# Designs tried in a protein design chat: VH-VL binders against UPF0128 protein PH1314. Part 32

Target 1, 225 residues: UPF0128 protein PH1314, of Pyrococcus horikoshii (o59052)
Amino acid sequence: MIKMLEGYYIIENPGVVPAERRFRMKDLKAWGYDLHLGTIEGERAYFISKTGERHEGETYIFKGKEYHVSRTQKEIPENARLLARIIIERGNPYLEVWLEEEDVKFPLTKEDPRIILKRIWEKEKLNQLLKHVRAVGLTTDFYKDNVFTQGIPLPYEEYPPKVRRVLREVKDIHRDLTGFGRFVFQYFGEVDKMHNYRLYWTLPTLHLFDIDIANEVDKVLGMLD
Short names: E, the ipSAE of ESMFold2; O, the ipSAE of OpenDDE; V2, 0.75 times the mean of E and O plus 0.25 times the DockQ between their complexes.

## First folded at step 14 (VH-VL; framework fv_zigakibart)

Design k1 (from d5 with heavy chain W102L; at its last look DockQ between E and O 0.77; V2 from the best seeds 0.00; counts 0 for: pae E 2.6 > 2)
Fold by OpenDDE, look of step 14:
Structure k1 (fold): chain C 225 residues (1-225), chain A 120 residues (1-120), chain B 107 residues (1-107)
Amino acid sequence: as target 1 above (225 residues)
Amino acid sequence: QVQLVQSGAEVKKPGASVKVSCKASGYTFTDYYMHWVRQAPGQGLEWMGYINPSGGSTKYAQKFKGKATMTSDTSASTAYMELSSLRSDDTAVYYCARDYDLLTGYFDYWGQGTTVTVSS
Amino acid sequence: DIVMTQSPSTLSASVGDRVTITCRASQSIESWLAWYQQKPGKAPKLLISDASSLESGVPSRFSGSGSGTEFTLTISSLQPDDFATYFCQQYNSYPYTFGQGTKLEIK
């Protein structure tokens, strides 16, 4: 949905925040983890560690339990799914990650999504996301402005092609990648190739853990520079 | 599938008016700007202007201000372009063309064209 | 108004040839350029947008490049279906303007 209000251009997909999402090995890697197959207290299990922290053949104690790494996985097993969800407990968000292999669920981690997102963005040099994040919960809110001239917001028809392209890309993200989002935009004009604008952007936090989506969002934010 | 079907060929005398229609189907009519482009015989393409079916806002090239009037009927999913005070040099094929996405400035679907001939 | 000048106006080539059409803008249009293909008695068909973005369904032998004032449309290996007239169009500023066209004929 695209709606023009007085001084505002709104792109909104009133979809739902996903309860859970399936992820790929490259996403897990981006999060800074290795996936291991081995044993916990002698029982077959999948578990994770920080990238490069543990190695095949290693036995170690973690949180009072004995871990043995039989194999460090290069890929998610074909008969398994890497899944995650965002949950809110006592006002705080958590990313819960687990691996499902057939009918067995292997918990991997439960962490503050803000910490992991920051790690991803720093590693991948997603500077727009790092700079403009405002709130993280079930959804993530971004705010970006470049207001250097006070004035009346322009109508859509007066937007330059560059700005219109940004809006198209945002719409595509909402439609094709996230299925949910609210983008509120004000454009005040251009002076010396500098765009004067303000935007608010809300996306499902869970989708930002997809490294491809994160990159696309960062790119779009950067298009206004 | 997206289709734009225009009205049939017109033959007019100088000084007369003509109204060309463009019926859209296969998409939400109000979600895209409709442009008009003409092509004189053996000549290139010339952008005339656009209409936003949602609200009815229009923009005309300076050359066609006072010459062309663009309107739309959302209930009929139809765009109209009326040419007034026709002259011989208004003889051309007139196309309606859908904007790629709202207002991008380039056009992904075109009508088949309407030939308007102005002769005494 | 921004004037778009295409070259050549007419081009004769054979099947399998590499063909290049140039479009020059009278002032910078950044990358806001589209290419169209038009066959006799038919409406133009969008091939490329934003100077280099190939539209869905368009053969990969078509490519676009350029920015600012100089742009090119390239057909890597000409096919029989490619003989037509090609137009560039800027959408950087109003009014939108087209090149005069390049007629690609069979040699």
Scores: ipSAE 0.629, ipTM 0.834, lowest interface PAE 1.1, mean pLDDT 94
Fold by ESMFold2, look of step 14:
Structure k1 (fold): chain C 225 residues (1-225), chain A 120 residues (1-120), chain B 107 residues (1-107)
Amino acid sequence: as target 1 above (225 residues)
Amino acid sequence: QVQLVQSGAEVKKPGASVKVSCKASGYTFTDYYMHWVRQAPGQGLEWMGYINPSGGSTKYAQKFKGKATMTSDTSASTAYMELSSLRSDDTAVYYCARDYDLLTGYFDYWGQGTTVTVSS
Amino acid sequence: DIVMTQSPSTLSASVGDRVTITCRASQSIESWLAWYQQKPGKAPKLLISDASSLESGVPSRFSGSGSGTEFTLTISSLQPDDFATYFCQQYNSYPYTFGQGTKLEIK
């Protein structure tokens, strides 16, 4: 849905945010983890460690349990899926991650998504996401104020073609990548070759753990700079 | 599939008016601005203006202000363009053209054209 | 108003030839330019947008280039279906304006 109110442009997709999402090995690596097959207290399991922290053949104690690494995985096994969801407990968001091998679930981690997102964004140099994030829960909010010369907000029809192209990119992200989102935009004009605008963007937090989606959102946030 | 079907040719006398229709099908009518473009005999193309079918806002090229009136009927998925006080130099083919994506400024689908002939 | 000037006005060529049509804007339009093909008695057909982006379903022998004030449409190996009139159009600023057209004829 697109709404045009005097000086505002709103792009909204009120679709259904999936309760859980499948991810790839490249996403898990971007989150800062290695995936291992081995044993926990002698029972076959999949588990994670920080990238490079544990090696094949290693036995170690973690939180009172004995882990043994048989094989560090290069890819998600062909008969398995890496899955995650965002849950809220007592007002706090958590990213729960597990591997499902056939119909057996192996819990991998439960962590504050803000910690993992910051780690991803710093490592991947996603500076727009780092600078403009304002809140993280089931959805993540971004706010960017790029106003140097403020006047009366322009109507959509008076936006330069470049600005209208950015808005189409946002619409495409909501449609093709996230299935949900809300983008609120004001444009005040171009002065001295600088675009003067303000935006608020709400996206599903779970999708920002897909590194390709995160990269695309970061790119769009910076397109008018 | 996307299709724009315009009303038939018109022969008018100077001083009369004409209203050309453009019926859209195969897409959500209110998601795209509709433009009008004319082509006089042996001449190039001339942008006349647009209408946003969502809400009915319009913009006219200066040359056509007071001459052309663009409207739409959302329930019929039809855009209209009316010319008043016709003169012989209004003789042209008039096209409706759909904006590529809401309002980009270029047009991916065109009607077949409506010939308006103004003569005594 | 931004004036769009095409050259040549008429171009005679044979099937298989490489053809180049030029469009000049009276001021910078960055890359906000489209190319259209029009056959006699028919509506224009969009070929290229944003100076160089080929519209879906348009043969790959068509290409566009340029930015600022100078733009080129190229047909790499002319086919019988390509004999038509070609127009450029800017959408950088209102009012949107078209070039005068280039008629591509059989030699």
Scores: ipSAE 0.509, ipTM 0.812, lowest interface PAE 2.6, mean pLDDT 92
ESMFold2 (binder alone), look of step 14: mean pLDDT 95; pTM 0.959

Design k2 (from d5 with heavy chain W102I; at its last look DockQ between E and O 0.78; V2 from the best seeds 0.00; counts 0 for: pae E 2.2 > 2)
Fold by OpenDDE, look of step 14:
Structure k2 (fold): chain C 225 residues (1-225), chain A 120 residues (1-120), chain B 107 residues (1-107)
Amino acid sequence: as target 1 above (225 residues)
Amino acid sequence: QVQLVQSGAEVKKPGASVKVSCKASGYTFTDYYMHWVRQAPGQGLEWMGYINPSGGSTKYAQKFKGKATMTSDTSASTAYMELSSLRSDDTAVYYCARDYDILTGYFDYWGQGTTVTVSS
Amino acid sequence: DIVMTQSPSTLSASVGDRVTITCRASQSIESWLAWYQQKPGKAPKLLISDASSLESGVPSRFSGSGSGTEFTLTISSLQPDDFATYFCQQYNSYPYTFGQGTKLEIK
């Protein structure tokens, strides 16, 4: 949905924030984890560690339990799914990650999503996301402005092609990648190839853990520079 | 599927007016700007202007201000273009063309064209 | 107005040939250029947008490149269905303007 208001251009998909999402090994890697198959207290289990922290054949104690790494997985097993969700507990968000293999659920981690997102963005050099994040919960809010000249926001028809392209890309993200989002945009014009604008962007936090989505969002934010 | 169907060929005398219609189907008519482009015999393409069916705002190329009038009927999903004070050099095929995505400036779907012939 | 100049105006080629059409803008249009294919008695068909973005359903043998004032449309291996007239179009600024066209004929 696209809506024009006085001084505002709004792109919104009134979808729902997903309860959970399936992820790929490359996402888990981007989060800074290795996936291991082995044993916990002698019982077969999948578990994670920081990238490069543990190795095949290693036995170690973690939080009072004995872990044995039989194999470090290169891929998610075909009969398994890597799943995650965002939950709010006592006002704080958590990313809960687990692996489902057939009818068995293996918990992997429960961490502050803000810490993991920051790690991803730093590693992947997603500078726009690092700079413009404002709030993280079930949704993530971004704010970006480049207001150097006060004035009246321009109508859509007066937007330059570059800015219109940004809006198209945002719409595509909402439609094709996230299924949910609100993008509020004001454009005040261009001076010396510099764009004068203000934007608010809300996306489901869970989708930002998809490294491809994160990259796309960062790219779009950068298009205004 | 998206379709733009234009009205039939027109033959007019100099000084007369002609109104070409473009009926849209297969998409939400008000979600996309409709452009008009003409092509004189054996010549290139010439952008005339656009209309936003949502609200009816228009933009004309300077050459066609006072010559062309673009309107739309949302209930009929139809765009109209009227040419006034016709001259021989207005002889051309006139196309309606849907903007790719609201207003991008390039066009993904076209009508079949309407031939307007102006002769004494 | 921005003037778009295509070259050549007419091009004769054979099936299997690599063909290149050039479009020059009188001033910078950045990457805001589209390419169309038009066959006799038919409306133009959008091939490429934003100078190099291939539209869905368009064969991969078509490609676009360029920015600023110089742009090219390339057909890597000409097929019988490709003989037509091609137009470039800028949408950097109003009024939108087209090149005069390049007629691709069978040699």
Scores: ipSAE 0.598, ipTM 0.831, lowest interface PAE 1.2, mean pLDDT 94
Fold by ESMFold2, look of step 14:
Structure k2 (fold): chain C 225 residues (1-225), chain A 120 residues (1-120), chain B 107 residues (1-107)
Amino acid sequence: as target 1 above (225 residues)
Amino acid sequence: QVQLVQSGAEVKKPGASVKVSCKASGYTFTDYYMHWVRQAPGQGLEWMGYINPSGGSTKYAQKFKGKATMTSDTSASTAYMELSSLRSDDTAVYYCARDYDILTGYFDYWGQGTTVTVSS
Amino acid sequence: DIVMTQSPSTLSASVGDRVTITCRASQSIESWLAWYQQKPGKAPKLLISDASSLESGVPSRFSGSGSGTEFTLTISSLQPDDFATYFCQQYNSYPYTFGQGTKLEIK
């Protein structure tokens, strides 16, 4: 849905915020983890460690349990799915991650999503996401205030072509990549070759753990700079 | 399957008016601006203006202000362009053209054109 | 108003030739330029947007380039279906304006 009113522009896809999402090995690696097959207290399991911390053949104690690494996986096993969800417990968000092999679930981690997102964004140099994130929960909010000289907000039809292109790319992200989103935009004009604008962007937090989606959002946030 | 079907050719006398219709199908009519472009005999293309079918706002090239009036009927998925006080130099083919994506300024689907002939 | 000037006005060529058509803007339009093909009695057909982006269903022998004030449309190996009139159009600023057209004729 697109609404144009009083010199601001709203791009909203009110679809379904997914409860859980499938991810690829490249995403898990971007989060900073290795995936292992081995044993926990002698029982076959999948588990993670920080990238490079544990190696094939290693036996170690973690939180009072004995782990043995049989194989460090290069890809998600073909008969398995890497899954994650965001849960809110007593006002705090957690990323729960597990591997589902056929019908068996192997819990991998439960961690503050803000820590993992910051790590991803720093490593991948997603500077717009780092600079403009405002809140992280079931959804993540971005706020960007790029107003150097405030004037009267322009109507959509008076936006320069580049600005209108950015708005179409936001629409496409909501439609093609995230399925849900809300983008609120005001444009005040171009002064000294600089665009003066303000935006608020709400996206599903789970989708920001897909590194390709995170890259696209970062690119769009910076297009008018 | 996007299609724009315009009303048939018109022959008018000087001083009369004409209203050209453009019926859209195969897409959500209110999601895309509709433009009007004219082409005089043996000549090039000239942008006349647009209408936003969602709300009815319009913009006219200066040359056509006071000459052309663009409207739409969302229930019929139809855009209209009316020319008033016709003169012989209003003789042209008039096209409706759908914006590529909301309002980009270039057009991917065109009507077949409506020939308006103004002669005594 | 931004004046769009095409060159040449008429171009005679043979099947298989490489042809170029030039469009000049009276002031910078960055990359906000489209190319259209029009055959007699028919509506224009969009070929290229944003100076160089080839539209879906348009043969790869068509290409566009340029930025600022000078732009070209190139047909790498002319086919019988390509004899038509070609227009450039800017959408940088209102009013949107077209070039006067280039008629591509068989030699």
Scores: ipSAE 0.563, ipTM 0.828, lowest interface PAE 2.2, mean pLDDT 93
ESMFold2 (binder alone), look of step 14: mean pLDDT 94; pTM 0.958

Design k3 (from d5 with heavy chain W102F; at its last look DockQ between E and O 0.92; V2 from the best seeds 0.00; counts 0 for: pae E 4.1 > 2)
Fold by ESMFold2, look of step 14:
Structure k3 (fold): chain C 225 residues (1-225), chain A 120 residues (1-120), chain B 107 residues (1-107)
Amino acid sequence: as target 1 above (225 residues)
Amino acid sequence: QVQLVQSGAEVKKPGASVKVSCKASGYTFTDYYMHWVRQAPGQGLEWMGYINPSGGSTKYAQKFKGKATMTSDTSASTAYMELSSLRSDDTAVYYCARDYDFLTGYFDYWGQGTTVTVSS
Amino acid sequence: DIVMTQSPSTLSASVGDRVTITCRASQSIESWLAWYQQKPGKAPKLLISDASSLESGVPSRFSGSGSGTEFTLTISSLQPDDFATYFCQQYNSYPYTFGQGTKLEIK
């Protein structure tokens, strides 16, 4: 949905924040983890460790329990799904991650999503996400203010083609995510070859754990720099 | 399927007016700007302007300000372009053309064209 | 107004040839350029947008390149259906302007 309301360009994808989302091994590796099949206290389980920290055949103690690594997975098993959700406990967000194999759930981790997102964004050099994130909860808010002059925002028809292209990229992202998204934009023109604009972008936090989505959002945030 | 169907050919005398229609189907009429482009016999293409069917705002190339008037009827999914004070050098084929995506500035669907001939 | 100049004005070529049509802008238009094909008595058809992005349904033998002030349309292996006039169009600045056209005649 596109609305041009008195100096604002608004791109909304109405919907709900997804309750849970499926992820790929590529995403888990970007988060900084290896996936193992083995045993915990002698019982078959899937579990994670930091990338490169544990190896096939290794037995170790972690938080008072004995782990044995039978195999480090190269991909998510074909009969399984890597799943995650954001939960709020006592006002704090947590990323809960598990593997579901034939309706059996293996918890993998429960962590502050801000810690994992920062790790991803630093490693992948997603500098626009790092610089412009405002808040992280069930949704993540980005705010960018690059306005140097006072004035009335330009009407959409007077946006340069590059600015209109950025807005199309946002529309495409919202369509491809198939869920909630809200982008609010004002454009004040170009001064000294610098675009003057303000934007607010709200997206489900869970989507930002998909490394391809994170890369695309970062790219779009930087297109007018 | 997207289709733009224009009104038929017109023969006019100098000083007269002509109004060309462009009926759209197969898409949401108000989601795309409508442009008008002319082509004189054996010549290239010339952008005349656009109308936003949502709300009726227009922009004209300077050459056509005061000459062309673009309107639309959203209930009929039809755009109109009227030429006033016709001269012989207004003889051309006039096309309506749908913007690719709201307002990008390039056109993915075109009407079949309306030939306007101005002769004494 | 940004003047778009095409070369050549007319091009004769045989089926199977590689042909190139050039479009020059009087000032930089970055990549905001489209290519159209027009057959006699018909409306133009969009081939390429943003200098190099191929429109859906257009054969892969068509390609576009360039930025700034110089752009090219290339047909890698000319087919009988490619006989037409080709136009470039800038959409960087109002008014939008077209090149004067290149008529491609197949021998």
Scores: ipSAE 0.360, ipTM 0.747, lowest interface PAE 4.1, mean pLDDT 92
Fold by OpenDDE, look of step 14:
Structure k3 (fold): chain C 225 residues (1-225), chain A 120 residues (1-120), chain B 107 residues (1-107)
Amino acid sequence: as target 1 above (225 residues)
Amino acid sequence: QVQLVQSGAEVKKPGASVKVSCKASGYTFTDYYMHWVRQAPGQGLEWMGYINPSGGSTKYAQKFKGKATMTSDTSASTAYMELSSLRSDDTAVYYCARDYDFLTGYFDYWGQGTTVTVSS
Amino acid sequence: DIVMTQSPSTLSASVGDRVTITCRASQSIESWLAWYQQKPGKAPKLLISDASSLESGVPSRFSGSGSGTEFTLTISSLQPDDFATYFCQQYNSYPYTFGQGTKLEIK
């Protein structure tokens, strides 16, 4: 949905925040984890560790349990799915990650999504996301502005092509990648090739754990610079 | 599939008016700006203006202000362009053209064109 | 108004030739340029947008390049279906303006 109202440009996809999402090995790696197949207390299990922390053949104690790494996985097993969801417990968000192999569920981790997101953004040098994040829960809110003059917001038709391109990219993200979001934009003009604007952006937090989506969002934010 | 079908050729005398129609199909009519472009015989293309079918806002090139009037009927998915006070130099093929994506400034689908001939 | 000047106005070439058409803007239009192909009695067809973005369904032998004030359309190996008139169009600022066209004809 595209709406223009008195200087506001709004892009909305009033979809549903996904309860869970399937992820790829490259996403897990971006999160800073290795996936291992081995045993926990002698029972076959999948589990994770920080990147490079554990190795094949290693036996170690973690939280009072014995872990043995039989194999460090290069890919998610063909008969398995890496899944995650955002849950709110006592007012705090958590990313819950698990691996499903056939009918068996292997819990991997439950962590503050803000910590993992920051880790991803720092590692991948997603500077726009790092700079403009405001709130993280079921959804993540971003704010970006470059207001250096006071004035009346311009109508959409008066936006320069560069700015309109940004809006199109946002639309594509909402349509093709996230299926949910709210983008609010005011544009006040251009001075000395600098754009004067204000931006509010809300996306499902869970989708930001997809490294491709994160990169795309960061790119779009950067296009306004 | 997206189609733009324009009204037939027109022959008018100087001073008269003509209204060209452009019927759109195969997409949501209100989701894209409609542009008008003319081409005089053996000449290049000339952008005239656009209309946003959603709300009816228009923009005209300075040359066509007072000459062209763009309207739309959402119920009929049809865009209209009326030319007034016709002169011989208004003789041209007139095209309706859909904006590529809402308002990008370039055009992906075109009508077949309407020839308007102004002669005494 | 931004004036778009194409060169050459007419180009004679043979099948298999590499041809280049140039479009010059009177002022910078950044990369906001489109290329169209028009055959006699037909409406223009969009080929390239944003100076270098090839539209879906357009043969890969077509390519666009340039930014600022100088732009080029290149056909790497001319095919019989490519003989037509080509137009550039800027959408950097209002009013949108076209080049005068380049007629590509058989040598």
Scores: ipSAE 0.656, ipTM 0.860, lowest interface PAE 0.8, mean pLDDT 94
ESMFold2 (binder alone), look of step 14: mean pLDDT 94; pTM 0.959

